VHH binders against Protein SUPPRESSOR OF NIM1 1 (SON1). Designs and how they scored, part 41

Target 1, 370 residues: Protein SUPPRESSOR OF NIM1 1 (SON1), of Arabidopsis thaliana (Mouse-ear cress) (q8ll17)
Amino acid sequence: MALPWELEEDILSRLPPISLVRFRTVSKHWNSLFNDKTFINNHLSRSRPEFIILTNSKIYSVDIIDHNNIDPTIRLHEIPTYDIHSRGTDLNRTIINTCDEFLFYNYRYWDNMTALWNPWLRQVRWIEYANQEFCVFGLGYDNSRPEKVYKILGHLFCHGKVLRDQKVVIYECASDSLRFIDRPEDDDWPITETAKRSNVSLNGNLYWFGCSNYENDEYYIRIFDFSTEDFKPFCLLPCQMSHSTDELVLAVYKGDRFSLLKQCSVTREIGVWVTKERISNDNGNGGEGVEWLKLMTLSKPNLPKLFGTVSYFIYGKTLYMCNGDDETALACIYIVREDVCKKFQIGSGNINCRHCVYTPNLLSLPLFIG
Short names: E, the ipSAE of ESMFold2; O, the ipSAE of OpenDDE; V2, 0.75 times the mean of E and O plus 0.25 times the DockQ between their complexes.

## First folded at step 23 (VHH; framework vhh_brivekimig_d4)

Design l3 (from z1 with G106R; at its last look DockQ between E and O 0.37; V2 from the best seeds 0.00; counts 0 for: pae E 6.7 > 2)
Fold by ESMFold2, look of step 23:
Structure l3 (fold): chain B 370 residues (1-370), chain A 122 residues (1-122)
Amino acid sequence: as target 1 above (370 residues)
Amino acid sequence: EVQLVESGGGVVQPGGSLRLSCAASGFTFSSYDMSWVRQAPGKGPEWVSSISSSGDRTLYADSVKGRFTISRDNSKNTLYLQMNSLRPEDTALYYCAKETYYDEYRLHFDYSSQGTLVTVSS
């Protein structure tokens, strides 16, 4: 029996990307549908995030199989690296993060390149810059116009006696040119290696934590606005630190909002807040009027102490986290809700891992034009 | 205490060659990336070259690319810089530097206070 067209599209929008790629050969209608931007975006909005984990030699995607009636499990998929190995890159020195819904492949200061990547479409857009001293912090774009003008925020490599003389640099992707911009007025260098690993991309801008008073643990969310090319405070946290060793993690929630996770270092209790409204250019460029809602509080006896870089996402009423085990340092996936607290250890021995959250999708990589 | 002692500097004619050495002690040399930095009279420090801890990767400033070669011998705890086709603008005090990475705030380096002087003059 033929299905109504509306029901057919709804069903298809819930399938994994690999199924949709295979289904392109079924009919001209389906082939056309799976290239339609409205359908692709609707599909993305219904997709479950996954964890991407980089080891010293391999890249994995962690697919979580979690149904309320069934004990959750995980499935590891090795992502082929041939797309990114074509340039002879070194996973040991690589940071993986995101820009919009794309993986952002970043290096420490050793290489003069970076890339956007959608491994499900087997697409890579390499960005090479001539200056070997340029160190990439993150990618963004001017979001004040429909045409996105991509830029890279970074600095020049400043080996020598005086690191405080570092300068902030913008790389113009379309013209392959570097230019300096003013250093922020505060005394602390804002684009640290820690921030490079933990910053969050939303609406073409980058967000990460700043600290106004380390003695009082006064943290806030900072923005670099690629449209105005300014470092600015974005908003205060919706919570206060109980202890200096409490863990704070910023993430994108539902593709257009923020979530914030805080773990008390003593009790290991986890609180999660989300922004009530979507982050828009109007509110995102000033942070004015950002309201937070406490989404959940989790207290489970076997929660680890979180540390370092933590990746997490919320899907339904469940918190999914990736972090190292506090005893073994092995990468672990945690699945936590009121009726479940489960831990999966990835690999054996000590693995120096890097990770991020990524939602598989069918979006084509952007074109860099002037 | 980290100790870095440079040697091999001197006076040379344009087009000449020199080999600088840096003896390292007070840390596990083979675990750290190393760099050469130079400071010309009246100017600020300038990065010259870097080499990975294993020695399998190297980087050079555009001003020295093709003329200078960085290397290391982890069994002797020694960093080297072979400088060929020297020019008057290469005249500087040369320092070796151990990378000490601040993940939280900034990239940091440890280096000696001495350096070794290279003078290229006609």
Scores: ipSAE 0.014, ipTM 0.393, lowest interface PAE 6.7, mean pLDDT 78
Fold by OpenDDE, look of step 23:
Structure l3 (fold): chain B 370 residues (1-370), chain A 122 residues (1-122)
Amino acid sequence: as target 1 above (370 residues)
Amino acid sequence: EVQLVESGGGVVQPGGSLRLSCAASGFTFSSYDMSWVRQAPGKGPEWVSSISSSGDRTLYADSVKGRFTISRDNSKNTLYLQMNSLRPEDTALYYCAKETYYDEYRLHFDYSSQGTLVTVSS
């Protein structure tokens, strides 16, 4: 007996994109369904975050299965698309992050290129910069228009100059052109490599930590608005630094909010905050009124140090982290909640890797990028 | 000790040409990417061009692209910069630089201590 269509759709909406892509060839009806915006969005809403890990030789997807189980299962899948990795293997010159539903990959050596990528659809769009001095900070888009207009924020690499003298540059994807933009006088924060690797993209804007007072370790979230092309403060953090060596990590929570981790450098305790409301795209209004909620506090002996580039997502009441082991620097996945603290080594001895959080989806890349 | 000795600089009229050379010693020349960097009076150092260790790849600053050509002869431990269509803004002290490492901020070089002066003037 054939399943009712509604049931069939429901089942399909729960399958991973890789499976659905294969099903496109089986039925024209399914193919049409998988291109339907409503279905795609529904599918996305049912998808879980996963880790993307880049090693020197392979790209992996790390999926956590049975997350409600006392003993979650980690599933490691090699990403079949090698196009990005083949462009360069020096991870020190590699940035991987997300722009909403897409991955972007930047590699800079002899070639300076950025890829917009949906690994499950095996779609890649490459941007090659004519100006080899252009260094990518992040990808975003003008959200003041009905259609997304993608831009890349970066700076020119100038030898012999201090970081504060960085010239901020916007790459216009549509016109394949670079232009200088002004940096506000009160925004003298340099674009650091740390910021490049730790900034967060949300709704086309870029967010990262700023410091208003170094003496008091007063941090806040900064925003670059691609619509107005302005650097500005966005919102205050929900916590104070207890020590100058405390660690902060920012991430997207549930697709439209922020999460914040703070780890005490002394006790190793991790505070977890999330914004109560979705982050607004209201251009010019900043993050006035951003309220934070303390989600949980994690205090376990085996908590990793949130040093370096840490990727994480919160699913339910569980914190999932990807980071190097404190002792071995090997890539590990940490699963932490009140009753669980588990560490899993990823691969066989991967010390150097890049990673980010990504939610698998069926969204096709924009037609016009670069 | 790494030694880099530039030569070929001089005074030239706008539109003229010069060829710079850099003699390298004290390291395995063929194993390193090399660059030219210049410093104009009153300005900071500016990257001009780079060439891979094998010579198969080259990069240029936009300001010199199409006018300058970097090359190397590994058998002679020599780096070259052919400069054509020179402009007054090209006036600078030109340094040969061995690329060393890339840190969290920038690419580092071992520079020559002397450089060669290029003056483009009417």
Scores: ipSAE 0.341, ipTM 0.685, lowest interface PAE 1.6, mean pLDDT 87
ESMFold2 (binder alone), look of step 23: mean pLDDT 80; pTM 0.805

Design l4 (from z1 with Y105T G106W; at its last look DockQ between E and O 0.22; V2 from the best seeds 0.00; counts 0 for: pae E 7.7 > 2, placed apart)
Fold by OpenDDE, look of step 23:
Structure l4 (fold): chain B 370 residues (1-370), chain A 122 residues (1-122)
Amino acid sequence: as target 1 above (370 residues)
Amino acid sequence: EVQLVESGGGVVQPGGSLRLSCAASGFTFSSYDMSWVRQAPGKGPEWVSSISSSGDRTLYADSVKGRFTISRDNSKNTLYLQMNSLRPEDTALYYCAKETYYDETWLHFDYSSQGTLVTVSS
């Protein structure tokens, strides 16, 4: 007996993209369904964040299963390279991050390339820059138009010892052109390597930490708006640094909000905050309008140090982190909640890796890129 | 201390040729990618060309592609730039640069303070 269509759709909406892609060949009806915007969005709303981990030799998708279980299961899935690794294997020259539904990968050495990537759909679009001086910071888009107009923020090679001499540049994906943009005098440019690897993309804009007063360790979130092409303060943090060596990590929460981790350098306690409301372009008014909520405090003796580039997501009341082991530097997944602190090593001997959080989805890459 | 000393600059007519040299010291020359950077009057610095540490790969700015050739002799710790079909717009101070990586900056050019002047004029 055939299932009612509504039930069938419901079941399909809960399956991972990799399975659905295989089902496209089974039925024309299913193929049409998987291209339907409503279905795609519904599917996305039911998807969970995963870790994408790039090693020197392999790419992994890390899926956490049974979130409500005392002992969640970590599943590793090897992802075909889809020509990503063939472009470069030096992870020190590699950036991987997300722009909403897509992965963005940049490799900069002799071949300066950027890819937009949906690994589950096996879709990759490469951007090759004519100007070899261009160093990528992040990907975003002009959201003032009905259609997303993708741009890449970066800088040119530094031609001096003063880091502030770096020229800020926008790459226009549609026209394959670079142009200089102005930087506010009060902005704390240049962008550090840490910022390059840890900036957050949300709704087409880039976010990262700024410091208003280094003496007092006063940090805030700053934004680059790709629509206006402006650097500006976005919002204040919900916490103050207790020590100059405390760690801060910013991430997207539930697809449209921010989460913030603060770890005390002395006690290793982690505070977790999330924005109360979704982040919109209207929130970027000098720190006004963004409210934070304390979600949880994690205090365990075996909490990892949030040093370097940490990727994380929050699901329910559990913090999932990807970082190097404090002692061995091996890539590990940490599962932390009030009653659990588990460490899982990813692979063998992976002391150098790049990683980000990605939510699997059925969205096709835009046609108008590079 | 990293030292880079450029030579070979001068005055040349349009269509002429020059060969620049850069003597490097104070670091393991053969271990680093090297570049030429130039700065024209009233303009900011402009990257011209790069060569890999082994010399097996080269890159050029579009403005000089097909006209300039970068090379190196690791046994002599010397970087070269052969400039052919020179144009007035090639007039600039030319700097030899060691490509460097810093914790806060992905790519950086460590270049000399002097440079060598190339003037292309009729």
Scores: ipSAE 0.277, ipTM 0.649, lowest interface PAE 1.9, mean pLDDT 88
Fold by ESMFold2, look of step 23:
Structure l4 (fold): chain B 370 residues (1-370), chain A 122 residues (1-122)
Amino acid sequence: as target 1 above (370 residues)
Amino acid sequence: EVQLVESGGGVVQPGGSLRLSCAASGFTFSSYDMSWVRQAPGKGPEWVSSISSSGDRTLYADSVKGRFTISRDNSKNTLYLQMNSLRPEDTALYYCAKETYYDETWLHFDYSSQGTLVTVSS
């Protein structure tokens, strides 16, 4: 008995990518379906984000099982790393982030390379550059035309303590060339090491926190626009710091918006705001068009004190966080909502700058063309 | 407290060789990448060479490539720089440096307070 194809497609769109990869051998119809761009995008839109966690030698994907009316659990899946290790690179001290739907690996500054990776398809796009002084910040693209023109924002490595101004550089992926661009006049070091692990990629652009007044901790969200190749203010924060040591974390919400997490360093209370509208290329008008909604406030007594790099996502009414244990600094996953506060210790060792949020998917890596 | 103590400097003729050593203490040496940095009279610091924490990767400034060799012995907490075919422009105070990423504004290295002087002259 034949299952209606719309129902079959709907069922398949809810399965994890590893299952779909296995199921490609079931029939020619299923194999064709899993290569169809409409199906792939629909599958992505239904997918829950996961945490990717790097240890010194291994990569794990954390799948969170949080069914209706049951206590949440997690499953760890080791991701084979031989594709990303094939060049003899060491994942120790690698900074992991994303560009669109792909993992983006920032290797150590002297490795002269970076990579895009879809581990579910076992696809790696290596980006190798000759200049040993180039330090990668993040990948984006000029989207002013139909074909994406990929670029890497970075800076030259500066070994001495006396260098006052950062040398900002664009790497053009298609031509394998480097060129300087102007540094913002009122920012001596626009690309910090902390921002390398905390910047957020959306619509081909990079976003991170800037500070307009360090004495008053006046922070804002800034953008690097890969189409115009300039640093701009994007918008003001929807909240103010209660204390200078409060934690602020920017993230992508629902694939097309931002969320902001703030934790009070004294009370550990967490507030989360999300942008009201989808972020588009024309929303960069200095924050005048960006509105925020307060999505949740969490004030449970067993919330950890967040520190260092924090990864989080919102799914449904639940906050999912990856950070260290506040006593031991060991890698932990926290699952928090009104009726649940669960902690799962994942591993050992320092996890700072070794994790990110990633939504597994079947999208093939892009070609770098002009 | 992080301590780095350089030795092995001296006066040498052009074309000569020296081997610098850096004894490290106050941190887990095998967990950090290390570098040599030099400062010539009247100039700012100049990066010379870097080596990964395990010692399996090395990088050199173009001005020293092929003449200098960086190495480390993690069992002795010691960093080395073998300098061959020395030139007058190699004259400088040489510092070993522990790599750090924790300053949001700067990519910093920890230097010793002393360094070891290399003078290349006839």
Scores: ipSAE 0.012, ipTM 0.392, lowest interface PAE 7.7, mean pLDDT 78
ESMFold2 (binder alone), look of step 23: mean pLDDT 79; pTM 0.793

Design l5 (from j3 with L107Y; at its last look DockQ between E and O 0.36; V2 from the best seeds 0.00; counts 0 for: pae E 6.0 > 2)
Fold by ESMFold2, look of step 23:
Structure l5 (fold): chain B 370 residues (1-370), chain A 122 residues (1-122)
Amino acid sequence: as target 1 above (370 residues)
Amino acid sequence: EVQLVESGGGVVQPGGSLRLSCAASGFTFSSYDMSWVRQAPGKGPEWVSSISSSGDRTLYADSVKGRFTISRDNSKNTLYLQMNSLRPEDTALYYCAKETYYDEYNYHFDYSSQGTLVTVSS
């Protein structure tokens, strides 16, 4: 009649976060379990990623209903905005991304603040910095010890003809102070607006594409290591560009690996690669010897031409993408696998939006100490 | 042809106030971010303040924050800088600048060649 403890725990770890929050009131046993750090982390490891969509006035989480024997569909769930829109933020100048399992709001250059957010726990932590010339790239931490010391990588605002080279800075979250750091000698502009929109966070570090030869479109993955505070190459791509206009998208896969999506600009064929092993916590030198596996090739006649910011995740054997429609530029969700290629438009008319991928979870926002 | 014409400079005592204006023509003023930049004799240019195309966002250099106010009137194609509590170190040639493009690196601004001189002396 009663389930063994290990089987009950396994079943519960597969449920959505909102159900677990509600189930806390059922018994002291369940309430205690859902506050246990091991259970919370195990639940996170089993959770499916979702899309967050930020519009001019609202924030949505996309609930994707996808059963193999049922035509897939989507449902938008409005998330309370709790100060995000009330701060008067210009959506066109807002970048939404993540730091580990949390949402990270990054503003281009007009605001003197940024935010870390977990919508399921209704937690927001604003980070205000006094220097209005500071432009945020991303949040990370020194991962060489158990206690995380959070830092923000960024640069000073570019004043057109007054600056020749980018001035790279670190914001120390605990002390509310800025300091300059060295940039690579042969890279005048290590932090680009494109990189701000497309970098990924893993193990406290930031990863994005670099280009070693623009003539040949020779791309690689680079890292900023928050423990050593260095810009380094991380690894070569598992593929080569077929055309100079091919689309490349980096993402975190299963919380501890990378995936890479490439679309041929001519045929629209999509290839997806994933790293074979977990990415090492060996502070920036873990990329040497990275092996990639080709996970899928999708060649459907109605695949969109990807452009600009692309959000995607892989779950099971299915590719989920958020990108603009190639005719209207309206945001769309695409669900693609060998037997399905479905498109769902988000909203109607000229709805401007921003989007990213996150994994719903029960983790509280970190404290900035150190 | 893009034209930016500054005015309102002059000589003022420490602690005094001035209001600079920049008349813009030859482009759709309301579509572009605008900035003030200054250059003291023998020194390089120094960014002072920026304002978004709609006027809903402003930025200030730390050296002028709390003392200077940037504003714009898109119906008059005019950019303003209200300068209060002026100090001798504010002495400079002041230029307005128009956003030229937005690219991978950041926002870029073109400066006028004219400027308006502000001199703060006892």
Scores: ipSAE 0.015, ipTM 0.442, lowest interface PAE 6.0, mean pLDDT 78
Fold by OpenDDE, look of step 23:
Structure l5 (fold): chain B 370 residues (1-370), chain A 122 residues (1-122)
Amino acid sequence: as target 1 above (370 residues)
Amino acid sequence: EVQLVESGGGVVQPGGSLRLSCAASGFTFSSYDMSWVRQAPGKGPEWVSSISSSGDRTLYADSVKGRFTISRDNSKNTLYLQMNSLRPEDTALYYCAKETYYDEYNYHFDYSSQGTLVTVSS
């Protein structure tokens, strides 16, 4: 007896995109379903974050299975569909991050190019910059209109100039053009290393840590709104730095909120905060009234140091992190909750890798001109 | 010790041409990407062009695209810059540079100490 359609849809909505993509060829009805916005969104809502790890030779997806189990399973799968970094193997010149439901990959060497891609749908769009001085900071989109108009925020090389002389540039994806944008009036100009290391994309905007007082290590979140093309303060952090060497890491939480990690440099304790409400997209003013909730405090002797590039997501009451081992610098996945602290080495000894968090989905890439 | 010695600079009228050379020593020339950087009076250094270690790839600043050509002869440890259709704004001290590393803000170079002066004036 055939399953009711509603049940069938429900089952399908729980399958990973890679499986569904294969099923497109099995049934026209399924193919249509997998292109249905409602189904896609429903599927997304049921998806879990994963780690994407770029090594010098391979791209991996790391999926945590049985997260409620005391001994969760880590599934490491090679992503063979698009060897993005085959175009460039120098990870020091590679950026991987997310713009909402998509990955973006930037490689800068003899080629300066950015890819927007959905690895599960096997879709990729490449942007190559004619100006070789353009350095990518982040990808976003104008969200002031129904259609997403993608832009890339970056800067030009300084070429020996002081950092404050950095020229900020917007790349318009639709027109394939670069243009200078106005400099922020505040003193947290230009785009700093801290900004580059801390930036996250949410609803087409970029967010990163700013510092209002470097002497006191007073940090806050800044926003670049791609619709207005303004740099603005967004919101305060829920915590203060106890030490100048404390670590802060910002990430997207549940797709529309922020999470914040703060690690004490002395005790190694990690505080975990999340925004109470979804982050709104109202022309850079969405941060007004942002309220943070402390989700948990993690205090274990074997917690990793949140130094360098740390990717993480929170699922349930568990913190999942990707970072280098403190001693060996080998890429590791950490699973941390109140009753669990586990470390898993990824691969056979990858020291140099890039990584980000990505939620598998069935969303097709937008159309790019050029 | 890395040594880079530029030559070929001089005074030329607008629309004229010059060919710069850079003799490299003190390192394995063929193993490094090389660049030309220029500095005009009162301005900071400006990247002009780069060439891969093998010579297979080249890059140019927008300001010089179509007018300048970078090349190299690894057998002679020499870097070249052919400059055509020179403009007054091309007036600068031109440096040969060995690329050392890349960061998020810039290419980092070992520059020559002297450079070669190019003056474009009527």
Scores: ipSAE 0.459, ipTM 0.739, lowest interface PAE 1.2, mean pLDDT 88
ESMFold2 (binder alone), look of step 23: mean pLDDT 80; pTM 0.801

